# Designs tried in a protein design chat: VH-VL binders against Uncharacterized protein aq_532. Part 34

Target 1, 203 residues: Uncharacterized protein aq_532, of Aquifex aeolicus (o66814)
Amino acid sequence: SDYLLRAESLFSQLKDANAKEETPYLYGKVKGYYEAIKLYAVEYKEDRIKTLFTLMSKNTKKAVRGAYTEREPLTELITFEPRVYFEEYCDGIMDECFYEKHYEKEKFIELVDYFSLKRRVEFLRNHEGKYCAPFDFGMAEALFNAVSLELMQEKPDEKVLIALREKLEPILVMAEEKLRYAMKKELPCYRNRLSEHIGYWKP
Key: E = the ipSAE of ESMFold2; O = the ipSAE of OpenDDE; V2 = 0.75 times the mean of E and O plus 0.25 times the DockQ between their complexes.

## First folded at step 21 (VH-VL; framework fv_patecibart)

Design F2 (from J2 with light chain S31N; at its last fold request DockQ between E and O 0.82; V2 from the best seeds 0.80)
Fold by OpenDDE, fold request of step 22:
Structure F2 (fold): chain C 203 residues (1-203), chain A 121 residues (1-121), chain B 107 residues (1-107)
Amino acid sequence: as target 1 above (203 residues)
Amino acid sequence: QVTLKESGPTLVKPTQTLTLTCTFSGFSLSTRSMGVAWIRQPPGKALEWLAHIYWDDDKYYYPALTNRLTITKDTSKNQVVLTMTNMDPVDTATYYCAHTEFNDYFPFDYWGQGTLVTVSS
Amino acid sequence: EIVLTQSPDFQSVTPKEKVTITCRASQSIRNYIHWYQQKPDQYPKLLIKYASQSFSGVPSRFSGSGSGTDFTLTINSLEAEDAATYYCQQYYSWPYTFGQGTKVEIK
């Protein structure tokens, strides 16, 4: 894909700005989008790649700027909001009925356990993940965004969803473990929202 | 549906060891992020957190009681056990076990009905 | 440990009136606080998590607000069944701690 080649330019910019060290959250997020793009490239999904590349580019710009201004804001979290519908079930008596809740694209939601992923990512976002696990959280957030965007498609791709989940899970776990440790030990990243230093956390 | 139930002796003599068991259903401690906590409440008084145990056997104790408390889990039986040594009348309380989840803001979202433990000679 | 102080300790309120319970932390705990309701001879039930998120099944008349050190639980229009003791609880740091409780009675 041409977008994979173009991604090299973005990483060059990040390198020049020392974004990996200066803005690790945004760097992680850019890396996450890049990994998602690679998965879509295998499946020849050019439309999805274009969307993700746009997000990748935007976050790259913010990372580069942040490296010089010492500001690293949280960026987009994309969530899929499925349509909800109810099915009525009645016994032999019409006045004794109950409703079962269902979701749009329920098959795919269940496939990736989407609501669990959403809860986990939001948890990190709301509990200093940006500071205590910036790279992992950024990367996880990007991959989650890719999952959300895929679910928004008229015909979600099952293979890509599975691949995204498989890539996301270990990264998400790492972020969670780092945060859990930081909370337990009340590390500076947690208490004072200071950048994590090498050696704060070890598996 | 998550349910928890406390079991154990309701009467303990001073200096003896209390052993309480929490039996739960609707979740498993083999599942990542799952946890069980013990909270007690003396009659007419406030709630007091005692201990946490997570799926990976990570444990947390109330500092003032760390030397007296031990929390363990049996994942296969869906049970968590709390032991408290050197019981004193001041430890008389209703003891609760509760479900908690790391990835869900650590709430005690489901509780057992509690068991009243009286420490008396 | 972080100390949570609730105010007031006791309220006697007429039905349909607004009830406000405050919880003050000895230090900043951001939004890492939950609220529980405990009715007489019952186990505590989760009402609000993360300062302002309502738990499933909780009536809309219950709401939570605040950040840092000062938090508030509000019952917009008190119902008879709301007679209970309410507790705030922080999870910012170990050990987890509860407020001393606020007892709400119906006049």
Scores: ipSAE 0.889, ipTM 0.955, lowest interface PAE 0.6, mean pLDDT 94
Fold by ESMFold2, fold request of step 22:
Structure F2 (fold): chain C 203 residues (1-203), chain A 121 residues (1-121), chain B 107 residues (1-107)
Amino acid sequence: as target 1 above (203 residues)
Amino acid sequence: QVTLKESGPTLVKPTQTLTLTCTFSGFSLSTRSMGVAWIRQPPGKALEWLAHIYWDDDKYYYPALTNRLTITKDTSKNQVVLTMTNMDPVDTATYYCAHTEFNDYFPFDYWGQGTLVTVSS
Amino acid sequence: EIVLTQSPDFQSVTPKEKVTITCRASQSIRNYIHWYQQKPDQYPKLLIKYASQSFSGVPSRFSGSGSGTDFTLTINSLEAEDAATYYCQQYYSWPYTFGQGTKVEIK
């Protein structure tokens, strides 16, 4: 729980730097990690909270520095790469063998529809989500990273995975809708960025 | 698993209105991100995107043809309909419908067999 | 609208040899390009999306590369079944447009 209070204190640094307006992608990412930490605090998982706090702190430092320098890079995307194996099974009647592709932790991957989440986050990352939906994309990316990190655990917690997925989905949808609108209308965040100072989409 | 099929007239006269129906299976336009597009190919020429529609009734048209094209959907029947007014011999082409998905890079990943529409007197 | 110009229009290639097809855009389209294969009397089939991502079930001998205005589709060892016309397509700006096609035949 000590990490939760320390996480809350980082927002004073963000406010002093005006990070919400100056580095909205990184601000959103910090907010996403904070939301994940709150979910884990209910279950008291210190090792996971420590990892998320480290990521939150690093992104806070980048947001503060970026607000001063008007630079806002993409930061970490953490993906779970499950081991693939093939299971052979044979029909004794037909004397035929089939090879079925399987993933480690397949139950948990299916529980959150992980490969779909990964594809959707990567789509946003590849199509100017940072510029056209910075806050929502940043927050979605952090929550997705938390899902990846949980899947990397020896025994993933189903309750936490479900909670992360439920928090992530509406944020991901909002980012996707903002990007689709920006591409349809060819907004400046998508097209015609004229300088390294970048305009962000605003409703 | 995903299949699409075009239906409609194969011969129309100049000035007539063409109505084509795409009937599909293996996906539904009740599913978020899903869409159906119409693309045509004049004999010996390049493919030309005409229009597409998404599950939420969001519609896109080739700009020069927007006054001639109407795309609609019937989600319960798994159908998408293209109407093209004032047909001209230059519109002679094979017309395809195709599946697309906006948050998966907007590809035309599954196509129907196509239907040749000839416009002549 | 964005014009995609493919090169060559036609090539006849010995089996097992490498095929290279280029697509040049009239302005930068970043890497927002797809590649399709159309065999005679068939509908087009997606091969590559987003310049370099293989579509499901596409043989590994097909690959895409490039960014900006210059893009390449490569078949690293031509098979008889690869005789077809190949098209690039951009989705960067409206309207979506296709290249004129490159026909590949077995020598």
Scores: ipSAE 0.710, ipTM 0.874, lowest interface PAE 1.6, mean pLDDT 90
ESMFold2, look of step 21: ipSAE 0.706; ipTM 0.874
ESMFold2 (binder alone), look of step 21: mean pLDDT 93; pTM 0.947
OpenDDE, look of step 21: ipSAE 0.852; ipTM 0.938
ESMFold2, fold request of step 22: ipSAE 0.687, 0.694; ipTM 0.865, 0.870
ESMFold2 (binder alone), fold request of step 22: mean pLDDT 93, 93, 93; pTM 0.947, 0.941, 0.948
OpenDDE, fold request of step 22: ipSAE 0.872, 0.887; ipTM 0.947, 0.955

Design F3 (from J2 with heavy chain F102Y; at its last look DockQ between E and O 0.80; V2 from the best seeds 0.00; counts 0 for: pae E 2.03 > 2)
Fold by OpenDDE, look of step 21:
Structure F3 (fold): chain C 203 residues (1-203), chain A 121 residues (1-121), chain B 107 residues (1-107)
Amino acid sequence: as target 1 above (203 residues)
Amino acid sequence: QVTLKESGPTLVKPTQTLTLTCTFSGFSLSTRSMGVAWIRQPPGKALEWLAHIYWDDDKYYYPALTNRLTITKDTSKNQVVLTMTNMDPVDTATYYCAHTEYNDYFPFDYWGQGTLVTVSS
Amino acid sequence: EIVLTQSPDFQSVTPKEKVTITCRASQSIRSYIHWYQQKPDQYPKLLIKYASQSFSGVPSRFSGSGSGTDFTLTINSLEAEDAATYYCQQYYSWPYTFGQGTKVEIK
């Protein structure tokens, strides 16, 4: 894929800019998108690659230009919002009926445990993950965005979803553990993210 | 559905040790992000957080009562135990255990009915 | 510890009126605050989490807002069943702390 080659080039530019040290959140984000693009490339999903590449490019440019600061807003989060429908079930014995809530593409939602992932990512997003686990958090967000993007497709690819989840889960756990530790110990990355302490938590 | 229930003595003499057990269902403390807290409320007064325990056995106590409180879990029994030493009439309160989840903004989203503990000679 | 001060301590309100309860933190807690409702002889129930997110099953008339040190719980149109004591609670730092509570009665 042409986009894969271009993605590699973007990632190289990021490395040359020492973004891992200077803008670890963006570095993580770009890295996450790059990993997702690689997965899609194997499956020849050019349309998704284009979308992810655009996001990757945007964040790469931001990082390379040095425009990112610790006080800068968080970058994009893509969420899938499934349609909801209800089915009526009756036991046929006692004439008791109940409604069961269902989601569009429920199979795929369950496959990746999407709502759980969403809650976990949003938690990090809202609780200083950017400061206490910037790389892992950034990468987790990017991969989550890829999961959301796939779920938005008319025909989600099960294989890609599984691969994305498998890549996302351990990174998400790492981010959560770092943040949890920071909160527990009330580290500067957590307590003083916009005050006295300017910097990211480093293990 | 998540349910919690407090059990233990409802009457304690001063200087004695209170032992309360929270038995819960609908979740497990073997599951990442899960936690149980103890909260008390003196009659007609505000709520007071006492202690927390999480799935990884991480524990937190109210500082003023740290030397008196011990929280433990038995994951296999779905139980959390709170011990409080040197009870005093001022400790008379309804004691609640509540469910909390780390990755869900740490709310006390499910509570037991509470158990009134009276400290009296 | 972080002190949460609610205001007012007591409100007597006519049904269908708007109720506003304020919670002020002794220091910035960002959005790390929850709201609970407690009716007489009942356990507290979660209403709002993270300052503004409604908990499942909570009527839409309940809403939360604020950040930093000042937070507000709003009941858009008070119903008789809303007679209760409301508490704010922070989880920004240990120990977790509650406000002193605001009692809402129906006129």
Scores: ipSAE 0.840, ipTM 0.931, lowest interface PAE 0.6, mean pLDDT 92
Fold by ESMFold2, look of step 21:
Structure F3 (fold): chain C 203 residues (1-203), chain A 121 residues (1-121), chain B 107 residues (1-107)
Amino acid sequence: as target 1 above (203 residues)
Amino acid sequence: QVTLKESGPTLVKPTQTLTLTCTFSGFSLSTRSMGVAWIRQPPGKALEWLAHIYWDDDKYYYPALTNRLTITKDTSKNQVVLTMTNMDPVDTATYYCAHTEYNDYFPFDYWGQGTLVTVSS
Amino acid sequence: EIVLTQSPDFQSVTPKEKVTITCRASQSIRSYIHWYQQKPDQYPKLLIKYASQSFSGVPSRFSGSGSGTDFTLTINSLEAEDAATYYCQQYYSWPYTFGQGTKVEIK
């Protein structure tokens, strides 16, 4: 019930540590979890808010610690791995059998274009998104984790999935554009040999 | 199903300008992340990337050939055009166009059949 | 520009045997490498992207590994249709470059 107030109080800790500048990836991730919590609070889904708050709190602690120790690791990526089914269908007239591939929760996967989201987040994670677009990548990663967690529910909420997807898309696009620019220009965030000596990219 | 096809002259004289057209279907350059590349392969030799262009008109050229290459697109016709000036016999090759996608690791994942361009007197 | 050197240039292999092709980069390219298969008189086909990710429809006998400067394409049990020339390609630095190719044929 008071998770929103508690989530807002975590930003005081982040401000004291200058986390927005010192650990922008983790700061973005905390912000992304906060945005997801706000979406769930409108729907009064306390069980889902508790999970997201735990993740937000853990990433806040790592951001504060990282700002003081000059370390900013990648944190959790939560992926929904749907079970695959093969459905056999036989035509008794033609005496032929066909096999159709189906996914667990296929309707919800298609609703948010989940496999595309997964590829795009993994692309950023694999290609220096943390260094070339830290805030946007961190925020996108957290919102993607929220999508994954919702898909893992026994009965995913379509309204929440749509809202998460709509929030996620522009942030994901911004991270992708920053990374493409960094790779095209071979910016230090991308071509980094000694990451401890290079600041984060900004336009 | 993604399909690409190269068209243009198969024989050019040294110093002439080559113009090749890639016509494709199964995707559109109005779609974010989509791109088309040109790659060539001299007979019996390795592949050589020349240029590519993305949906937002962002263009990439092989650096040593930038003065000779121009890549353009016509999104409404599903076409990409490569122009290469001052052709020389060493430019004799099979020229391919290929699909590429920015946020899917930039591979050349679908290729045209290729067109052999011979540069000789 | 980054040079990719493949080994061996050629190998003749008995069906069902393992094929190993290496690609060495002249400098670190992290894992920013793709592998292509080109059968005689055909256009190239993507096999592996990002060092180890199989492209859609590629048989499971194909796998890729490596990072930094040394990369490997493995065909676990060679089939007759795998006779082809194989190319590695880096996308780490401009210009994009390909290896010289490794020709694999059936004994």
Scores: ipSAE 0.637, ipTM 0.846, lowest interface PAE 2.0, mean pLDDT 90
ESMFold2 (binder alone), look of step 21: mean pLDDT 93; pTM 0.948

Design F4 (from J2 with heavy chain K59E; at its last look DockQ between E and O 0.80; V2 from the best seeds 0.70)
Fold by ESMFold2, look of step 21:
Structure F4 (fold): chain C 203 residues (1-203), chain A 121 residues (1-121), chain B 107 residues (1-107)
Amino acid sequence: as target 1 above (203 residues)
Amino acid sequence: QVTLKESGPTLVKPTQTLTLTCTFSGFSLSTRSMGVAWIRQPPGKALEWLAHIYWDDDEYYYPALTNRLTITKDTSKNQVVLTMTNMDPVDTATYYCAHTEFNDYFPFDYWGQGTLVTVSS
Amino acid sequence: EIVLTQSPDFQSVTPKEKVTITCRASQSIRSYIHWYQQKPDQYPKLLIKYASQSFSGVPSRFSGSGSGTDFTLTINSLEAEDAATYYCQQYYSWPYTFGQGTKVEIK
């Protein structure tokens, strides 16, 4: 089967449900997974495409159902948890020992600045990013999940990691700027949401 | 290693303008998300946030003091300057500058040693 | 502006015992609170951010909890070096505000 063509067909379901307007966070997340699938399709990595398509499909179903039921939950955040180990180095002259902290896959973690990406996505998730920057946050979350999944591979692909990072950064920046503005101005998406009608932020 | 240090006068007279400089290293205000804040602590009292500024010149001030405070930065010198007009004896406090980062939960995570400013009649 | 009221203002605690400090906000601040430690004649140091996230290098005996209006800083087993004043700080609404402080000393 052609996963890319199947992924594209999911957007007809989203359009029929008006998901872009009704469930913008989930719509953004579906869009993010689609962008990741396109990157992998260039590299002919069908196993990665299958995994991302499953996530895209699950989020599409939730977006369509959410549009009809007026409910839009936060969905998966996938984090890579590298193993940590310590390597001892002793100074034979001074008879002193030092311990050096190392991470599994340290080269790839540094290549994409993974811990910074994780912190930034978690910040958005914890501070009303779903309401103040739904599309950008959803899309960033999906692309971040794709980075995590690639880092989880036995042998991560550097070219794909770089491409994912390049797509992710401007989207993260936009979500972060929308959130900072909303917090500074105390917009309804951020504050007093329970006492007011809260729409999603649309710049 | 992030370090910050406050400099400026330690004694001012009522009605004078206080100018404090924060000089820092280990980060740059050319880096997105980075900011520097000013916080004061009157002797024996709680901490009071005064102002902060981010790399993109976005400025935040304690509302009741907005007419008295100005925060500016010089990115090339790694400096942030706080100016506070019309000083009064109640403004006697230790003044701190601190690092902050907006997309890391807005904490004041690294502080200078502080400088005591006394406002005497 | 949001008022943070800490309890107690002062406590004297036997070494190795548990210290509990509370911070009550005048309205919900969700989890948008930080905790700081200030030892005598020193600058404040960040301990806990976002209600419960330990800052880098902070001993595991320090922990934070709570949401909404009621927050707690806990020191599981007090050490002599923990004698200090502790402050909570909210970043939910302008202006940012601190609690009045809780002074902890060794009995």
Scores: ipSAE 0.700, ipTM 0.869, lowest interface PAE 1.6, mean pLDDT 90
Fold by OpenDDE, look of step 21:
Order: sequence, then C-alpha cells, then structure tokens
Structure F4 (fold): chain C 203 residues (1-203), chain A 121 residues (1-121), chain B 107 residues (1-107)
Amino acid sequence: as target 1 above (203 residues)
Amino acid sequence: QVTLKESGPTLVKPTQTLTLTCTFSGFSLSTRSMGVAWIRQPPGKALEWLAHIYWDDDEYYYPALTNRLTITKDTSKNQVVLTMTNMDPVDTATYYCAHTEFNDYFPFDYWGQGTLVTVSS
Amino acid sequence: EIVLTQSPDFQSVTPKEKVTITCRASQSIRSYIHWYQQKPDQYPKLLIKYASQSFSGVPSRFSGSGSGTDFTLTINSLEAEDAATYYCQQYYSWPYTFGQGTKVEIK
C-alpha cells in the first residue's frame, strides 16, 4: 500500500524531531495509528487506512512542531455508538414473554469487549493520562480509535478487531499501571497539570 | 450484582480491638482495579473514610488512625477484614464496607448495610 | 487533608422546588468528587460520580456540576422521597474526605 509507505515516512519524521522525548503523547498516538495501518494493510482495507493515515498525519505535524502543550486539548477520540434495540422472547408453552436489550453489532462488541475498553480509555483520558502515561495513553487512544472505526463499518472485520484488541490491551494495562501508581503516590505528573512543562513522568 | 455485608461484634469494651469482616459477592479482589473500603459514621455525624485495600494488596489508611487500623483481604473467601485497636467510646459508629473500582472513577458505588459498633464499658 | 465544606448545613424545602447544595474544596480537586445520598437509617447511596456523571438508576432531577474548588448538587424538582442528607466526597488525594453533609427536609 502506498499509504503504508507514507505512514512509514511520517513515523520517521517523528524520530528526526525527537518526538518520543519531546511530545511522548503525540508520539504514542502516531505510533498507535501506524500499528493499526500496518494491520489494515495486510488485510487490504484501504478505506480504513486512509482515515487512520489522515489522523496519523495530523498528529505527526503537531508532534514535529513540538507545540503541543498543557493548554492544548487532547487529540481525537473516536467512539462507536451502537444502536440499542429490544428483542422479545416468548415461551410458546407458558405464553410468557420477556424483553432483552441488545446492541447493534453485539457480536463484535463482545469480541473486543468494547465498552470495557471505552471506559478504560475514558478513565485515562479524564485522569491525567496525558501527563502520567503519555506514550502508552496516546498509543492506547490511537488503537482504540482504530477499534471504534472498525466497529463503525457495515461489516466489521473480525480478524482485524482481534488483532487490534491484542495490541491495545497490553498498552492499556501499562497506561493504567502508570497512572494508578502516579495517583496513589500523588506524583507531580498527577497533581500538577503543568508537569509536562518540567517533564513527563518516568518510572 | 454487587453486595457487601459487614459482620462482627456490636459491642466492644474500651481498649479492646475491634475486628470487622466484610463479606461480598458480585466481584472479586483478584480482578484488576477492584477495591474495598471501610467508612464509619458516628451517630448523627458525617461519614469518615478509614481504610482501602485493592486487588494488588495496596493498602491505605486514614493518617490519624494508621497506627490503629489494619485492613486485610482474603480473596478466596471474598472477605475484607478491618481491625481497629484500642477502641474508645469516641469510636462508636456505624461501620460500612464499600466497593470501589479504579477504572470507574473511584466511587463507592455499592455499600453494605453497615453495622453499629458501640464502645462502652 | 482536603477539607470539603458544604452549604448549607440544613435546608427545608417545599416539594417541587429547586434545591442547590454546594461543596467547596480547600484546594483544587479538578473534577474528582462524588455525591452521595443518605436517608435516615440507611446506608449512603451514590448519586453523582466525577462531579457530573449520574450513577445508574439515579433520577434525572439530580445533577452535578462544577470543577476546581466549587461544586454543586442540584435537585431540579424536590420530591418527598428526596428528604435525606447529602455528602460530597473527594478522591483527588489521600485521605479521602467527605463534606460535613447537607440535610434536606421537606416542608
């Protein structure tokens, strides 16, 4: 894929800009998108690649400029909003009926445990993940965005969803552990919103 | 469904040690991000946080009572135990155990019914 | 420790009126605050988490707002069953602390 080559080039630009050290959140974000693009490239999902590449490109530009500060808003978070419907189940013998709540694309939601992922990512987003686990948090968001994007498809790809989940879960765990530690120990990265100006938290 | 229930003595003499057990269901302290806390409330007074224990054995105590409090868990029994030494009449209160989850903004979302502990000679 | 001061301590309100309870933190706690309702002889129940998120099963008449040091719990239209003591609680830093409570009674 042409986009894969271009994505590789963008990622290289981050290295040249020392983005990993200067803007770890954005570096993580871009890396997450790059990983997702690689997965989609194998599956020849060009439409998803284009979307992710666009996001990757935007964040790369920000990272390279090094202008992402505490005052800048968090970057994009894509969430899948499934439709909810109720299904009636009736016992033909007892003539008893009950209703069950269902979600659109429930099979795929359950496959990746999407709502759990969403809650975990949002928790990190709302509790200073940007400062205490910038790289892991950024990468987690990007991969989560890819999961959301896939779920938005008319026919989500099960293989890709599984692959994304497998990449995302370990990253989430790491981000959560770092944040948990920071919160429990009341580290500066957690207690001081301006901590990014003096450096990100490091284990 | 998450449920919690406090058990232990309801009457303690001054200087004695209080031991309360929180038995819960609907969650496990082997699960990441799960925690149990103890909160007490003297009659007619406000709530007071006492102690926390998490799935990873991290423990936290109210500073003024740290030397008197011990919180432990038995994951296999779904129990959390609070011990408080050198009880005084001022420690008379309803004691609650509550569920909390790290990845859910740390609320005390589920509580036991509470157990009134009276400290009297 | 972070001190949470609620206002007022007591409020007698006519049904269907709006109730406003404030909670002020001794320092900024961002949005790391919860609200609880405790009826007489009952355990506290979670109403609002993270300053403004309603807990499951909580009536829509309850809402929370605020950030930093000033927070508000609002009951849009007071119902008789809302007679209770309300507590704010912060989880920004250890030790966790509660407000002194606001008792709401029905006139």
Scores: ipSAE 0.620, ipTM 0.841, lowest interface PAE 0.9, mean pLDDT 91
ESMFold2 (binder alone), look of step 21: mean pLDDT 93; pTM 0.944

Design F5 (from J2 with heavy chain S33D; at its last look DockQ between E and O 0.70; V2 from the best seeds 0.00; counts 0 for: pae E 2.9 > 2)
Fold by ESMFold2, look of step 21:
Structure F5 (fold): chain C 203 residues (1-203), chain A 121 residues (1-121), chain B 107 residues (1-107)
Amino acid sequence: as target 1 above (203 residues)
Amino acid sequence: QVTLKESGPTLVKPTQTLTLTCTFSGFSLSTRDMGVAWIRQPPGKALEWLAHIYWDDDKYYYPALTNRLTITKDTSKNQVVLTMTNMDPVDTATYYCAHTEFNDYFPFDYWGQGTLVTVSS
Amino acid sequence: EIVLTQSPDFQSVTPKEKVTITCRASQSIRSYIHWYQQKPDQYPKLLIKYASQSFSGVPSRFSGSGSGTDFTLTINSLEAEDAATYYCQQYYSWPYTFGQGTKVEIK
């Protein structure tokens, strides 16, 4: 696909700017979108690839600009907010009814354990994940955004959701482990971010 | 449904070692990011965090007590054990165990009933 | 270690009135604070996590706010069952510490 080749070419710009070292959060995010694009390319879903490429391209430009200006802002977090409804269930034996809370697309939400993923990504985002695990957090955030975008589709693709989940989980775990270590040791990325020089944590 | 319960002696003499066991259900320490903490409360006083342990055996101790505290887990029994050496009357308190989960902002969200431990001759 | 100072130590309030409890940290703890309720002879119960996130099953009359060094727990319409001691707890720096508590009684 034309978008896949264009996505691969963006890494030349990242290399020229030394973005992996200078803007590791945004580099990770670009890498995460690239991994999602590769998953969609196997399925030849150009409309979804186009959306992900746009996000990848925007984050590449920010990574390159940030490497030269020493600025690395947090970028987009895309969350799927499912509608909630209550479904009536009756016990035919006792002729009793009760109501269960349900979500739109509940099958797909359960398939990827979406609310757990959302909580974990938001936790990292709220607790210095950008500074203490920049590459892994950026990559996890992009893959999570891809999950959200797929859940927003009228008919989510189960095969893609499973593949995204499988890619996302080990990256989330790594980011969480790095953050927990940084908090335990009170590393500069966590403890002194505002008043001292902060390096990105690398084990 | 998450439940925890503390067990152990209620009366301990000065200098003795206290061993408390937390037995829990509704979660497992084989599950990533799950943990169990110990918190105490002297009569009429504020809560004091003592220690906690996570699923991967990562351990945290109140700094001034690190030489007196040992926390261990037995995942197969759903138990966490706190050992505190050289007990003193100032250690008289209700001891609680509590559940915590790292990636859920790690509050002490579910607590045991607590066990009062009195240190006296 | 970080000291949390609550205010007031004690508050006697008529039902349906608003209760405000403050917690001041000895240094910035960003938003890394939890609130607990402890009724007489009971174990503590989590109310609010991460400054403002309500825990499951907590009535909507309880809310938390603040960042940096000053934090507030609010009960916007006190019920009889809310008579308890309330504690703030920081998790920004080791060791974790609790405030001294604020006792709320019904008049």
Scores: ipSAE 0.508, ipTM 0.818, lowest interface PAE 2.9, mean pLDDT 90
Fold by OpenDDE, look of step 21:
Structure F5 (fold): chain C 203 residues (1-203), chain A 121 residues (1-121), chain B 107 residues (1-107)
Amino acid sequence: as target 1 above (203 residues)
Amino acid sequence: QVTLKESGPTLVKPTQTLTLTCTFSGFSLSTRDMGVAWIRQPPGKALEWLAHIYWDDDKYYYPALTNRLTITKDTSKNQVVLTMTNMDPVDTATYYCAHTEFNDYFPFDYWGQGTLVTVSS
Amino acid sequence: EIVLTQSPDFQSVTPKEKVTITCRASQSIRSYIHWYQQKPDQYPKLLIKYASQSFSGVPSRFSGSGSGTDFTLTINSLEAEDAATYYCQQYYSWPYTFGQGTKVEIK
């Protein structure tokens, strides 16, 4: 894929800019997108690659420019919002029925345990994981975005979803552990957001 | 579903040590992100956080009572124990244990029914 | 410790009216605040977490808002069953602390 080659180039630019040290959250984000693109490349999913590449490119540009009001502002989070429908179940008595809530693409949602992932990622985001676990958090968000993107497809690819989940889970766990520790111990990265204490936990 | 229940003496004499046990089900303190807290409430007054224990045995105490409080867990029994030394009538309160989960924004989402502890001569 | 001050201490409200309870923190706690409802002779129940997220099973008439130092719990249309004392609680830093409570009574 042409996009894969271009993605490699972007990632190289990021490394040249020393983004890993200077902007670890964005570095993580870009790397996450790069990893997702590689997965999609194996499956020849050009449309998803293009979308992820665009996001990767935007974040790479931000990381290289370094022109922020904040040292590392939060970037995009993509969430899948499934349609909801209800099924009626009755016990044989007309007036004794109940409704069961179902989601569009429930199979795939369950496959990756999407709502759990969403909750966990949002928790990190809401507690400013970019300060205490910038790399892991950024990478987790990017991979989560890829999961969301796949779920938004008319026909989600099960294999890709599984691969993304498998990639995301250990990174997410690491981010959570770092943040939990920082919060529990009230570390400077937690207490002093937007300070020079960003990046206490480096990859 | 998560349930918690406090047990221990309901009457304590001044200067004695209070020992309360929280027995819970529906979760385990061997599971990451799980925690149990003790919270008390004097009659007609506000809630007061006392102590906290996590799955990794990390413990936290209310500073003013740190020297008097000890919190421990027995994961195999699904129990958390709170000891409070040198009890005083001012410590008369309903004592609650509550569940918390780290990845769920740290709320006390499940509570025991509470146990009233009266400190009196 | 972080001090949470609720306002008012007491409200007597007619059913169907809107109830507003405020909680002010002595310092910024971001959104790290929860709201609880406690009825007489009962244990506290979680209503709102992280300033604005409704807990499971909580009626839609309950809502939370705010960030930094000022937070609000709102009951859009008070029902008789909502007579209770409400507490805010922060988990930004140790020790965790509660507000002094706001008692809501039905007229």
Scores: ipSAE 0.863, ipTM 0.942, lowest interface PAE 0.6, mean pLDDT 92
ESMFold2 (binder alone), look of step 21: mean pLDDT 93; pTM 0.940

